# Ledger of designs, part 29: VHH binders against Putative ubiquitin thioesterase otu1 (otu1)

Target 1, 329 residues: Putative ubiquitin thioesterase otu1 (otu1), of Schizosaccharomyces pombe (o13974)
Amino acid sequence: MSSLRLRLKYENQSAVETVEANATVGSFLDLVAAKFSLPRNSIALKFGFPPQDIPLVNSDVPLSTLVSSGQQILVLKNAATSFSTNEPAKPPIPNAATKPTFPPQTEISNPPAVSHQSKNTSQDPPYVSTPIGDIALRVMPDDNSCLFRALSKPLGFSPYELREIVANQVLSNPDIYSTAILGKPSIEYASWIRKETSWGGYIELSILSSHFGVEICSVDVKTGRVDSYNPQPATGQRTYIVYSGIHYDLAALAAVLWDTDVDVVLFDASDVTITPYVQQLASLLKNMHYYTDTASFSIRCTICGTGLVGEKDATAHALATGHTQFGEY
Short names: E, the ipSAE of ESMFold2; O, the ipSAE of OpenDDE; V2, 0.75 times the mean of E and O plus 0.25 times the DockQ between their complexes.

## First folded at step 13 (VHH; framework vhh_sonelokimab_d1)

Design y05 (from x01 with H31K; at its last look DockQ between E and O 0.28; V2 from the best seeds 0.00; counts 0 for: pae E 3.4 > 2)
Fold by ESMFold2, look of step 13:
Structure y05 (fold): chain B 329 residues (1-329), chain A 125 residues (1-125)
Amino acid sequence: as target 1 above (329 residues)
Amino acid sequence: DVQLVESGGGLVQPGGSLRLSCAASGFTFSKYDVGWFRQAPGKEREFIGAISGGGSYTYYAVSEKGRFTISRDNSKNTLYLQMNSLRPEDTAVYYCAADFGTSYEYRSPTAYDYWGQGTLVTVSS
């Protein structure tokens, strides 16, 4: 059974909380109230991008139907409507509707600006300015866990824990994860993917996107191609990773460019504007030569994205991995 | 409960060496990246280095490469920091920390969810 691991932010405090997948909005609100010593009825919770209120009126709804693991939950203390005018305060009347704080809709519907931003220092991450803010690359350590590290914040689990989820899904569903799909028996694949030196690809993205109910979009630096995993996500949420041919990094909306703790890494899957912004970031990265030279590749494995130079390479890949679907590079 | 306990600090002469240990308990140690930080009086916590859960990958602050070595022994649930060629400016409280994967900036203290109490290293003549 899945758990949700959520990052709570209240003023200058933060905390990581793990809740069961069947936890309700009401039980979560109690946890938040206790954690930050706030009156339960004074709390507003927001998540995602655009920032959305978690509906508190339906307290028996499972939290997992509203938020994804790894989301940052903004905790706000509602200010009572009170004026220092020496008049008595009127009783508040609860309304069924709350209006989330979003950027204006006209900014979302405008064509995205194309810009080359010069870096002021070598310490700044690559980013593009957009009408909704800076879309920045968050670079993962150079190791074979980069896919899992890029997904740790959006999904809320360590690279090891994500590898365990993949392994368990493979073992629990051997008819789906056959030797033809995996390139080895499911037991051997599960042992292999648990090793931190094993590089993840399409199979891991597919399993993780399905398990967490989150769409994962991989944007290729060299081509700008977007590969979508779980395009109708149960949570309605999407995250973006950036693929450079041998490495995965995370694309984030950086509310503060130098402060990754306030990044927005999960987006409403219905928002049509974010994908083009990440493709603009990919174009910037291409111009910086932030990719592995793939000039000899003519085909790619559509399962894991591996670039291949011909039929012999594709045959060797199929034998090693069991992946048999190939497309034009 | 998760606990990290540093040991091995003390007084050492410039040019000397120390080996710090961090004993971990209350979690599956090999599942998580762990790292070392230090904090000199009046300064911010400073990243020294980190090591992956299985020990295959190590990462160091640029200025500390070659003098400090991070290792782990998962059979003993222990993280180590070997410090050589110590200088007076290495005087600090040294902390170990565990990264449970809720952040991705491994050089930032905010990437680490659990911390030890620290061990004081004093380098003076």
Scores: ipSAE 0.376, ipTM 0.764, lowest interface PAE 3.4, mean pLDDT 79
Fold by OpenDDE, look of step 13:
Structure y05 (fold): chain B 329 residues (1-329), chain A 125 residues (1-125)
Amino acid sequence: as target 1 above (329 residues)
Amino acid sequence: DVQLVESGGGLVQPGGSLRLSCAASGFTFSKYDVGWFRQAPGKEREFIGAISGGGSYTYYAVSEKGRFTISRDNSKNTLYLQMNSLRPEDTAVYYCAADFGTSYEYRSPTAYDYWGQGTLVTVSS
């Protein structure tokens, strides 16, 4: 029976939980309540970006119908509607505004980009032949900017300009991009994402797709799943990126495999024929083992040489040492 | 207007070293990847290497790895190419180029949107 592996985030706490494929929203809520020692009735669950509520009204609904394996679930404590029992107005003790020392928010460091040594083999990029042409993988360098690089041509900006757009959007919309969503204050996030060493993810995809009015479809190599950002794009255009666990590449319609200048990278968002072709490419890549299991891959810090296993170790190492450069073992 | 101006070319003996500079103007230098190419007489323009906008990442052609070093000073809007152990076959016009994100291949000349006029390097005894 297929299980759902979910990442839970509650304030500064994180956990990974595996639930059965037939787990209900109710059973999951019980699990979350137990895990974080929260009253069940005080919990709200959100997923995706922007965060959407997991409806808790129907507890018998299978969780798998709402969320996918590998997703992050945000756990929020609902302020108990204090039923104001009318206890008599004790006089206003002057609330000395003790500035809540927000404990240092553990930097939800985006998983360090594991540098795939692109074997410079002069080999043709992976591609699938389709009735409309060749859908080819355009491989981005492993320099923590793969997301931005993949989107550079489709969006018409340099990776650094795209980073700046994200930073500015975060700063301009603090209500939307709260600390809870970003994992850090908006000012810090903006500074972080401007660094070329910072890895972009779903937040950046959401922001950029919305900003440019372009649908970004991320095709997961491992599962073949398509994650759509901005599914109703204002421009009517769509681009495809390929996600291999820790890396983003671009899927292009290649008129000439060795000539990227003639690539088609923007498609009509209403054209339903392209998505299956990109999924075929993803399937090819899967068969080629062109994906990283983020849970089990062996990596090493390129700075100190420390061996690490998986994203968690990498994150922990980065937090402990400040080392954010990792390579395959 | 975007401008790239190479300098530092000249005559050098085999085994010698040379440092090329490229002065950039007309754009925010740190927001773009930049690279070096060379073109020998009668040959195609070939990729030497590139450096990321912030300077944290460098990319080299396999053939040039270890002999050539690319660096940048964003405060001076300048790209550098340090060339060591020069050979007669390194004789070429060397070009600075900037990638404005219209392409995703670092190795292809077509990936770069702006080019300098080049500087001649001659390696001869």
Scores: ipSAE 0.802, ipTM 0.928, lowest interface PAE 0.6, mean pLDDT 86
ESMFold2 (binder alone), look of step 13: mean pLDDT 83; pTM 0.843

## First folded at step 14 (VHH; framework vhh_sonelokimab_d1)

Design z01 (from x01 with G53S; at its last look DockQ between E and O 0.21; V2 from the best seeds 0.00; counts 0 for: pae E 2.2 > 2, placed apart)
Fold by OpenDDE, look of step 14:
Structure z01 (fold): chain B 329 residues (1-329), chain A 125 residues (1-125)
Amino acid sequence: as target 1 above (329 residues)
Amino acid sequence: DVQLVESGGGLVQPGGSLRLSCAASGFTFSHYDVGWFRQAPGKEREFIGAISSGGSYTYYAVSEKGRFTISRDNSKNTLYLQMNSLRPEDTAVYYCAADFGTSYEYRSPTAYDYWGQGTLVTVSS
């Protein structure tokens, strides 16, 4: 079952929680309350940048409809808003207007989906063929730097430099990047994000997209949703990353599937034709269970031989054993 | 001038061990991912493994089956390759390389910005 991995920030405290894909806002609120020892009715939740409220009125709403995996959730202690259940008066049920009999839509025989059986030989990256070329997934290492690595080619900077840019931006703009937003003082956040073990998210995407004047579109594999950072980029350029719940990859227009050097990774932000193609790639990945397929994220500790799945296991293993050497299966 | 200088190569018997070193100079070593490649006679250069700029993460080719270990000392600007249980098929020129990280294809030789001259490892009885 797909899960949501969320970063919680409450004042100077932070936690990473994994919830089930079918978790409700109510169950998540209970989790947050328990985690930070807060009264449930005193909690407000915000997400995104700028922060937006997570509606808590309907506790049965699936959390996955509101937030994506990898997002930071800001936890705020509000004074007890007495939800006066003002039962809004049931507006009168207007009368049953007669169902116009829409004539039977002639089944336009969808041309047979030429199942381009992408002979995905086990060696080719996932890709979709489009009229403009192949949109291919370029897979990043699972080393907590996947976001920075995915953006390195599009932005023309190393992962190290990108982390420094984020750190410097946070330090230079304490009014924008407050402790409430960051979950820690700016100086601590800057030190934290400089570590190669620190995972980048929406804050980094917002900062980097703005800093470089490039739109970053994150396409979620599970939902097909596109999250746009800096939708009016000063450069007029756009790049696409793919989010699989625990990992960021890059979507590239591949001239040659096995030659990444000739990849097109920057697009005209005004070109509306590219986004649907990247969404097709996301759909392909979804059908491949790329986001749930543990095999795609399976790594092996080369020191002790332990099989691990994804960054979380790798990190846990490293913490437990001191082993930081991993190989692909 | 940017330099990567490999050392520690030589003749070793099958089943033996060897430790290679790569000394870096002329650039900020700690800002680069670095890796090892090898090239046997008449073969293409192949990826062995890489280590992140901070040294927290290492990645290996599947073919090495845990026989090889990569480490780095940023204070000494040095990359290491520990090779155990050496086989005749491990005979090759071994190269260290540095990747600034603007290429996401860390297994491809073309992703790496700087290269050493290589050191010969011969595994023979």
Scores: ipSAE 0.784, ipTM 0.913, lowest interface PAE 0.7, mean pLDDT 86
Fold by ESMFold2, look of step 14:
Structure z01 (fold): chain B 329 residues (1-329), chain A 125 residues (1-125)
Amino acid sequence: as target 1 above (329 residues)
Amino acid sequence: DVQLVESGGGLVQPGGSLRLSCAASGFTFSHYDVGWFRQAPGKEREFIGAISSGGSYTYYAVSEKGRFTISRDNSKNTLYLQMNSLRPEDTAVYYCAADFGTSYEYRSPTAYDYWGQGTLVTVSS
């Protein structure tokens, strides 16, 4: 299987660690203890939002059965053998695959207002209010790496590293990734996709979803069509990206619209409620003309990626959305 | 261990220019995006700009567009910030930072995993 990349947070310190797919809870504890110079027996580990315990009692358990790549791990120092005051029992082993595994978000109320200028208007993303919170668009930089940037958070690797994974898979399987499939020889395709100026597409989504064992759902803005890559994912996890015809962005459950650190970007793949909400976001984006007829556009909103014809359209867009950041198409 | 070391700060007159360097070690510099931030006394750390791992794309805070130029030399593991037309408001500690790709809001300090110690730039007459 694939390695896991995790962001570790201990007090004022942070680190990014890559662990092998077969790493155990015990071997991970050794790594964390060494990284932060902590006694192994004093460490508690939590993940998710809100933080949930990683069970430490069975050190032989593979870490990949408990956490997914891309998750932030909170490292806490506890005294050895200390009684855990007001700490719940370990979470039950999942016995119902249909329930979302997200932190509770029910106390955060969505604002009632729609499309009003907020206090921080140049930073407000497009979003839809739902009973589970705001499903927001997280806009990727205006470059040709947008697919890889959108997947960096949920998969836990940089755009460069994701490109390398794709290239290596193509090279390792040249009979699958033939000239007929790729439009060029597999060796040339691998060299091409390694360039940060090469735009990724469905081949990359197929490879990455399979490699990481994560379902990737691409929701098309113009049609609302959902293209699912790896629909029976080994990790049981799903992520959503939004496709505008020229750009990929990430859909996130935003507990706080202005704080991307608390976004939920991985969902239970058996869930039936999130996909319709992302399709509602796509419908909102369609009404904002967040899809391309590239022959007509000369500028782009750098906040939401909407292509625009000129200053008149940019002014209308700013009045309608509050987005005032524009770049070259 | 990952290290980022800024240099080139100092005292400069308004209207002057200054070039900052950030030397990177302990990781494969060419694989990751890197950026510049600054922090004036009593203020929050502020995004200046970032550059993609291969150097093909640069991103700037709107307020710094046209005055500052970010570049990198992957053969020297070094990130640069050229600052022109300096103003007293540019007085701050300047930091370089590395983004290992586990966050997507590159304008936010929380997107960056490793930081330099900073170099002081003072713009005054």
Scores: ipSAE 0.540, ipTM 0.831, lowest interface PAE 2.2, mean pLDDT 79
ESMFold2 (binder alone), look of step 14: mean pLDDT 82; pTM 0.837

Design z02 (from x01 with F100W; at its last look DockQ between E and O 0.21; V2 from the best seeds 0.00; counts 0 for: pae E 2.1 > 2, placed apart)
Fold by ESMFold2, look of step 14:
Structure z02 (fold): chain B 329 residues (1-329), chain A 125 residues (1-125)
Amino acid sequence: as target 1 above (329 residues)
Amino acid sequence: DVQLVESGGGLVQPGGSLRLSCAASGFTFSHYDVGWFRQAPGKEREFIGAISGGGSYTYYAVSEKGRFTISRDNSKNTLYLQMNSLRPEDTAVYYCAADWGTSYEYRSPTAYDYWGQGTLVTVSS
């Protein structure tokens, strides 16, 4: 890895900062003070949900022991010289009269399995209530970057940066990523995966899992099957994505259902309880018909994982993408 | 270091057209989704639309269907908003914004990490 990507928030300002993996609390505090032009001794830092203080007294502590890449760091100015009359709005906890129902209730988030349509509405995502909280589906835009968008929060990089990481890994390891494996030369594959119109698949999941040391579990909506991409070396962290047959979304533990900034998207890989909860979410989604029926597919592109109906589909796919390696679905 | 600067606002008659520009600097422009918002006096900031980093995918608020077109030119680090058939209710400050990509809800202002200062569009009567 070698870096943390953090979202800094100070009043109405925000910034994305990349810090070295070995950055200390003290060096980070210096960076924050310079970034927002604040006196170092006036700064308080908070993270997580509910927001908790980053201890500033032990400035030699590595920041990575306290926060994870992709998290938001709230920057607050302490002391009597604050000129802000506003505090960040936080949702009140639901009162007893508005607690969620115990049986899951699902708002419509997708039409029939073949057609994916997103609306700009303020409605609850699909979720299931569990003893540890709500496991919610965070729906990605219906474009060809959905795999990369789903992994952006857990891995701490933009979808475009994740594509670049994949491309670089392919180019740096041509013995592993040979023409036989990729269906085209590694240079051509790298150029192809950098395009935002290129769908990612199992090759990309495997590369990203190994690069970041994060186990990626893909849970299939229709079957409930879990495909695990296990890194070496492993950081001991795991994330979950939800596969609907042609689309990837993210599963999150939503501490506050309407506030995605406080989602928990990385889990202890040794925790045996989370996977069944995500499978419960997948079961809910199956009952909503949130999937593409792949039973009519006879062929799968072994490069990107796209399901295809036959020779005509395979030919069109090859012309559009350059992929010429297919296997049985 | 990151800057977004809107331009092209001004006074326009109802039924007229206006093209807004947003010049970006201090970051790799093509690695960010970018979008337009607007805020009328006394109203909340309203999503207009967004465009993916390479420009291949655009997303619009339902209410702006067909009148507004978002585009980008990555060689010039510039985002555009073409507005046609303008109405007095389109009077607002228009903002461009850039999305790091780790916030899931791109239609919400909270998903965007960098903002311009805004440009005023006034559609008289």
Scores: ipSAE 0.525, ipTM 0.823, lowest interface PAE 2.1, mean pLDDT 79
Fold by OpenDDE, look of step 14:
Structure z02 (fold): chain B 329 residues (1-329), chain A 125 residues (1-125)
Amino acid sequence: as target 1 above (329 residues)
Amino acid sequence: DVQLVESGGGLVQPGGSLRLSCAASGFTFSHYDVGWFRQAPGKEREFIGAISGGGSYTYYAVSEKGRFTISRDNSKNTLYLQMNSLRPEDTAVYYCAADWGTSYEYRSPTAYDYWGQGTLVTVSS
């Protein structure tokens, strides 16, 4: 029998519940009430992005008709509107214009990063729960195409097509993309970047962000720093990628953690609320040691087996030998 | 129209070998990662392996590593699955799939945009 696996969020609490496919809204509400010790009549349920109300009027409706497995359900406690019939006390006479004392700028105490170490079952991607939903890490394969793969969904092109766009841009603008900038002649660079074994970096990010008119924000796991490419995007859209030293992943607003099809990967570039959430994800990843210190990490060339230390050595090796495949010891 | 057509399925004895092919048409084959899945009766569809668009990278399920080999010929728009040392538990419908690059998880069926109709492989004495 098909079951619904749902993530419940109530204030700072989270739970995962599995209900039968034929579970009703009423039975689910009872479950939620019991789980969080809330009065049934005080509970409101929301789902989706933006959050929508789950109608509670008809308790016999199958829950599966309203929500899908893997969805997050926001549990809200309805403040009993005590309709205190406070009798309209007579409007006191507007006494004098007291000078608007500017309330002291309450230091927005950074809400403690509630590291909801949700016991990520071994199958869930790293994620942080936020007021707008789960910001999840979409992990790219450990190949040299991670940047292009991470940007495929946001930009609407295959990794191969994105490489071609970069190659063409480099070839068309040799004055901008000089040998000094590229480390090789433009024609060689174009040929190089077309290879799926070639690793993309800041040049590709700059080119692609500009080409598509999308801001690409790269969040560094180690430092939490955000590198913005094309900070005034023509489209008004922004995407987030996560940089772990030698690898790029995608940060997505996940409606369903195990269903990438419903991910939000493009955001309003003017929305300042998203960046801190992605930084929280980066912080989580940092604590998980999900980064490589490129300054000190030991790597080996997978082609010739030469041991190297840090990105500098890797680059030097690549220039000297043409070997561009590296692995960790 | 996008098409993936699997072939090479059939009856094979335990310990035998079989090579499946998937012919692709209607899209630029080399721009897609492609993979193999299988589904046994009453079971979920499971990932076997995938290969990158250029063919430089292969990914396998841990359970199938060493017995199965995935390759592609972009000049022929064809994906292959070489299966060796076949077992009765390998009995399934085998599916070819293509992913245009949003490979968050190459193991997830949801990452793949196009699917074939499948070819039946039966391993039996």
Scores: ipSAE 0.727, ipTM 0.889, lowest interface PAE 0.7, mean pLDDT 86
ESMFold2 (binder alone), look of step 14: mean pLDDT 81; pTM 0.825

Design z03 (from x01 with T110R; at its last fold request DockQ between E and O 0.27; V2 from the best seeds 0.00; counts 0 for: pae E 2.1 > 2)
Fold by OpenDDE, fold request of step 15:
Structure z03 (fold): chain B 329 residues (1-329), chain A 125 residues (1-125)
Amino acid sequence: as target 1 above (329 residues)
Amino acid sequence: DVQLVESGGGLVQPGGSLRLSCAASGFTFSHYDVGWFRQAPGKEREFIGAISGGGSYTYYAVSEKGRFTISRDNSKNTLYLQMNSLRPEDTAVYYCAADFGTSYEYRSPRAYDYWGQGTLVTVSS
């Protein structure tokens, strides 16, 4: 059974928790409460960027319908209006400046680059036929730039230019992009995201969609869920990317399957027919096992051949050996 | 203006080695993937390989894997192609190209927006 691995952040504390695929919002909230010793009723949960609330009203909702494996969940303590009676606070003795032990930079472990061996099979890309044409998967290389590559044509910039845009946006808006959100200081994040070995995620999607004024819809292969970044009015434009758990690809309307030059990659935001078609593509890919269950996927190091299970093992292997190239069996 | 200028071509004997260079100007070299192609007389232009903007990732045609090596020096705005164990069938005009993000298929000539004039490599006894 597939599990969700989530990164929890509460103030200066961080934790990684793995929950079952069928875990509910309620059970997850209980886990968070226990982990950080917080009253359940005082907890607010946010995810994504800009941070969105995880609805806590319906505790029986499967968590997997709201969040994906590998996501960061921000844990906030709701200021209970404790009408605490004004007992005259005894002047706090200036406790000695405990040197803020900078928590060890938990290297945001770049998801292991699972090299999808693009079987150079002369095979047609995965596609679904629709009344408006073929919705085709345009597969990006597994070189940690898959997100930027997928968005290159829709946005009209190189992957590296897109990285620069993200870096500059983070540097220019330190109040929005806090250390709590980024997991590191803005200056370090900017330096990190400029590296071609750094993997882009929901922060980059949020920044790029906002910067360009384009809606980016990420369709999850495993669940069929659509995450929308920077929703546009009916007069706006939308592009679609496909997320397989560790990799991003592009969904395009292909006039000719073998000719990417004539692909339509920007759609009218008012066109409600496109999303279901891309979800059909995601369903096809799911049936093809074109997704990585980050909790249970079997991979091997392509450098030393070591077998690994899940992202955790891959990360541990990378830390131990310096090997960062992984492939499916 | 964007310019790519190939150099290092010439006559080489079978089994020999040759290093080609491509000097880039008129753009931020490290912000683009670049690649090598070749075209033999009477044949279509074929992909040899490409390298990422930062130089950390290389992609090769299956036929050339292990014999050719692509590298770049971003401080010099230069792309390189090291060719070893050259054969008569490697005789071609060799082109460097830059991908400005207009296509997804790094192996297709159509994915590259700018091209050099090419340099001739002749492998003959």
Scores: ipSAE 0.866, ipTM 0.954, lowest interface PAE 0.5, mean pLDDT 86
Fold by ESMFold2, look of step 14:
Structure z03 (fold): chain B 329 residues (1-329), chain A 125 residues (1-125)
Amino acid sequence: as target 1 above (329 residues)
Amino acid sequence: DVQLVESGGGLVQPGGSLRLSCAASGFTFSHYDVGWFRQAPGKEREFIGAISGGGSYTYYAVSEKGRFTISRDNSKNTLYLQMNSLRPEDTAVYYCAADFGTSYEYRSPRAYDYWGQGTLVTVSS
């Protein structure tokens, strides 16, 4: 059973809510009204960036047909809005000086002088400018959870919760996730993937993309190759991760380069323009030598996935970790 | 129902040590990164360090190298900050925070979804 994790924002308040995928618009309105102590009939809901209305008619509609996990839901108090009446299109109105944007951004620092071609900007994220804005790399912590951390914001769950979801899917579907597929029995794989020191790969991408109904595109820095997981996603949403040979990071449309809170990390899967832009970012990263060439590794630890060169490295690895199972790379 | 409650603050002499605790409730503690921040009078909140859900990875601000140690005990749902060789400039309100996974950076307050109320540490006299 799939769930949605949503961040609710009302003025300067926020909350993170998990709802069942079959929750209705009506039940969600009740939750929002209770959370912020608002009259139900005064609530307008918007999602995405730029914010778009959630249709409030037909309160029996499942919320998951309208929004995806990981999205921010803007909660607004409006003049009375009819649930049964579609609002007509109105001509543009002049912007109001009292509510210019949401979320409010009252503090500002001067933007850094940053270029996608600069090599001396360890404090700045790599990015490329495109007609739709800056596509930036959001670098994950240097640990073995990087795949799960990169997917946490798009999917709305912590890296540890994502590992648990993978483990449960493996255990619930042993015919699909056989020893032949996993390289170990499903029970052992589930225990292994729950450890925060276990590196995730294509099996995890396949499971998570299917479970959440989101397409996950992995863009390889060295080759520019795009691997698509779940290319016809039930939610119609897509996210991009960037693979550098031993590390995963997230690609985001950065409305403000230094403010990750306003990143767009879920895209319409029918949008044909985003993938080439992420490939431009990968090309920039390649020129910066932001990758590890795994072709020089001769063996790997089958327990943690670490690439190793020769028996001396394997011996040192075994002494440091206790892992003694190795395979050819 | 999510709560983070700091304790262990107080007055301490320069060069002394202090151990802060943060009691967590209302969520599965081991499934989230947790961290420490501090706010000195008149300054912005400053990252001290963070620790991964299982405790295998710790991340520290470069300025705190060697004096402060972050640890967690998942059986007690508790985060700790051991502070040694304290200086007057360490005087601040110390906060614990939890990252529920809707953000992907750990040094920014924006990465953390829930916060404790803080505990005051005063290093003087």
Scores: ipSAE 0.542, ipTM 0.819, lowest interface PAE 1.8, mean pLDDT 79
ESMFold2 (binder alone), look of step 14: mean pLDDT 83; pTM 0.853
OpenDDE, look of step 14: ipSAE 0.798; ipTM 0.923
ESMFold2, fold request of step 15: ipSAE 0.513, 0.462, 0.510; ipTM 0.806, 0.799, 0.809
ESMFold2 (binder alone), fold request of step 15: mean pLDDT 84, 83, 83; pTM 0.855, 0.847, 0.853
OpenDDE, fold request of step 15: ipSAE 0.863, 0.860; ipTM 0.951, 0.951
ESMFold2, look of step 15: ipSAE 0.477; ipTM 0.781
ESMFold2 (binder alone), look of step 15: mean pLDDT 83; pTM 0.849
OpenDDE, look of step 15: ipSAE 0.789; ipTM 0.922

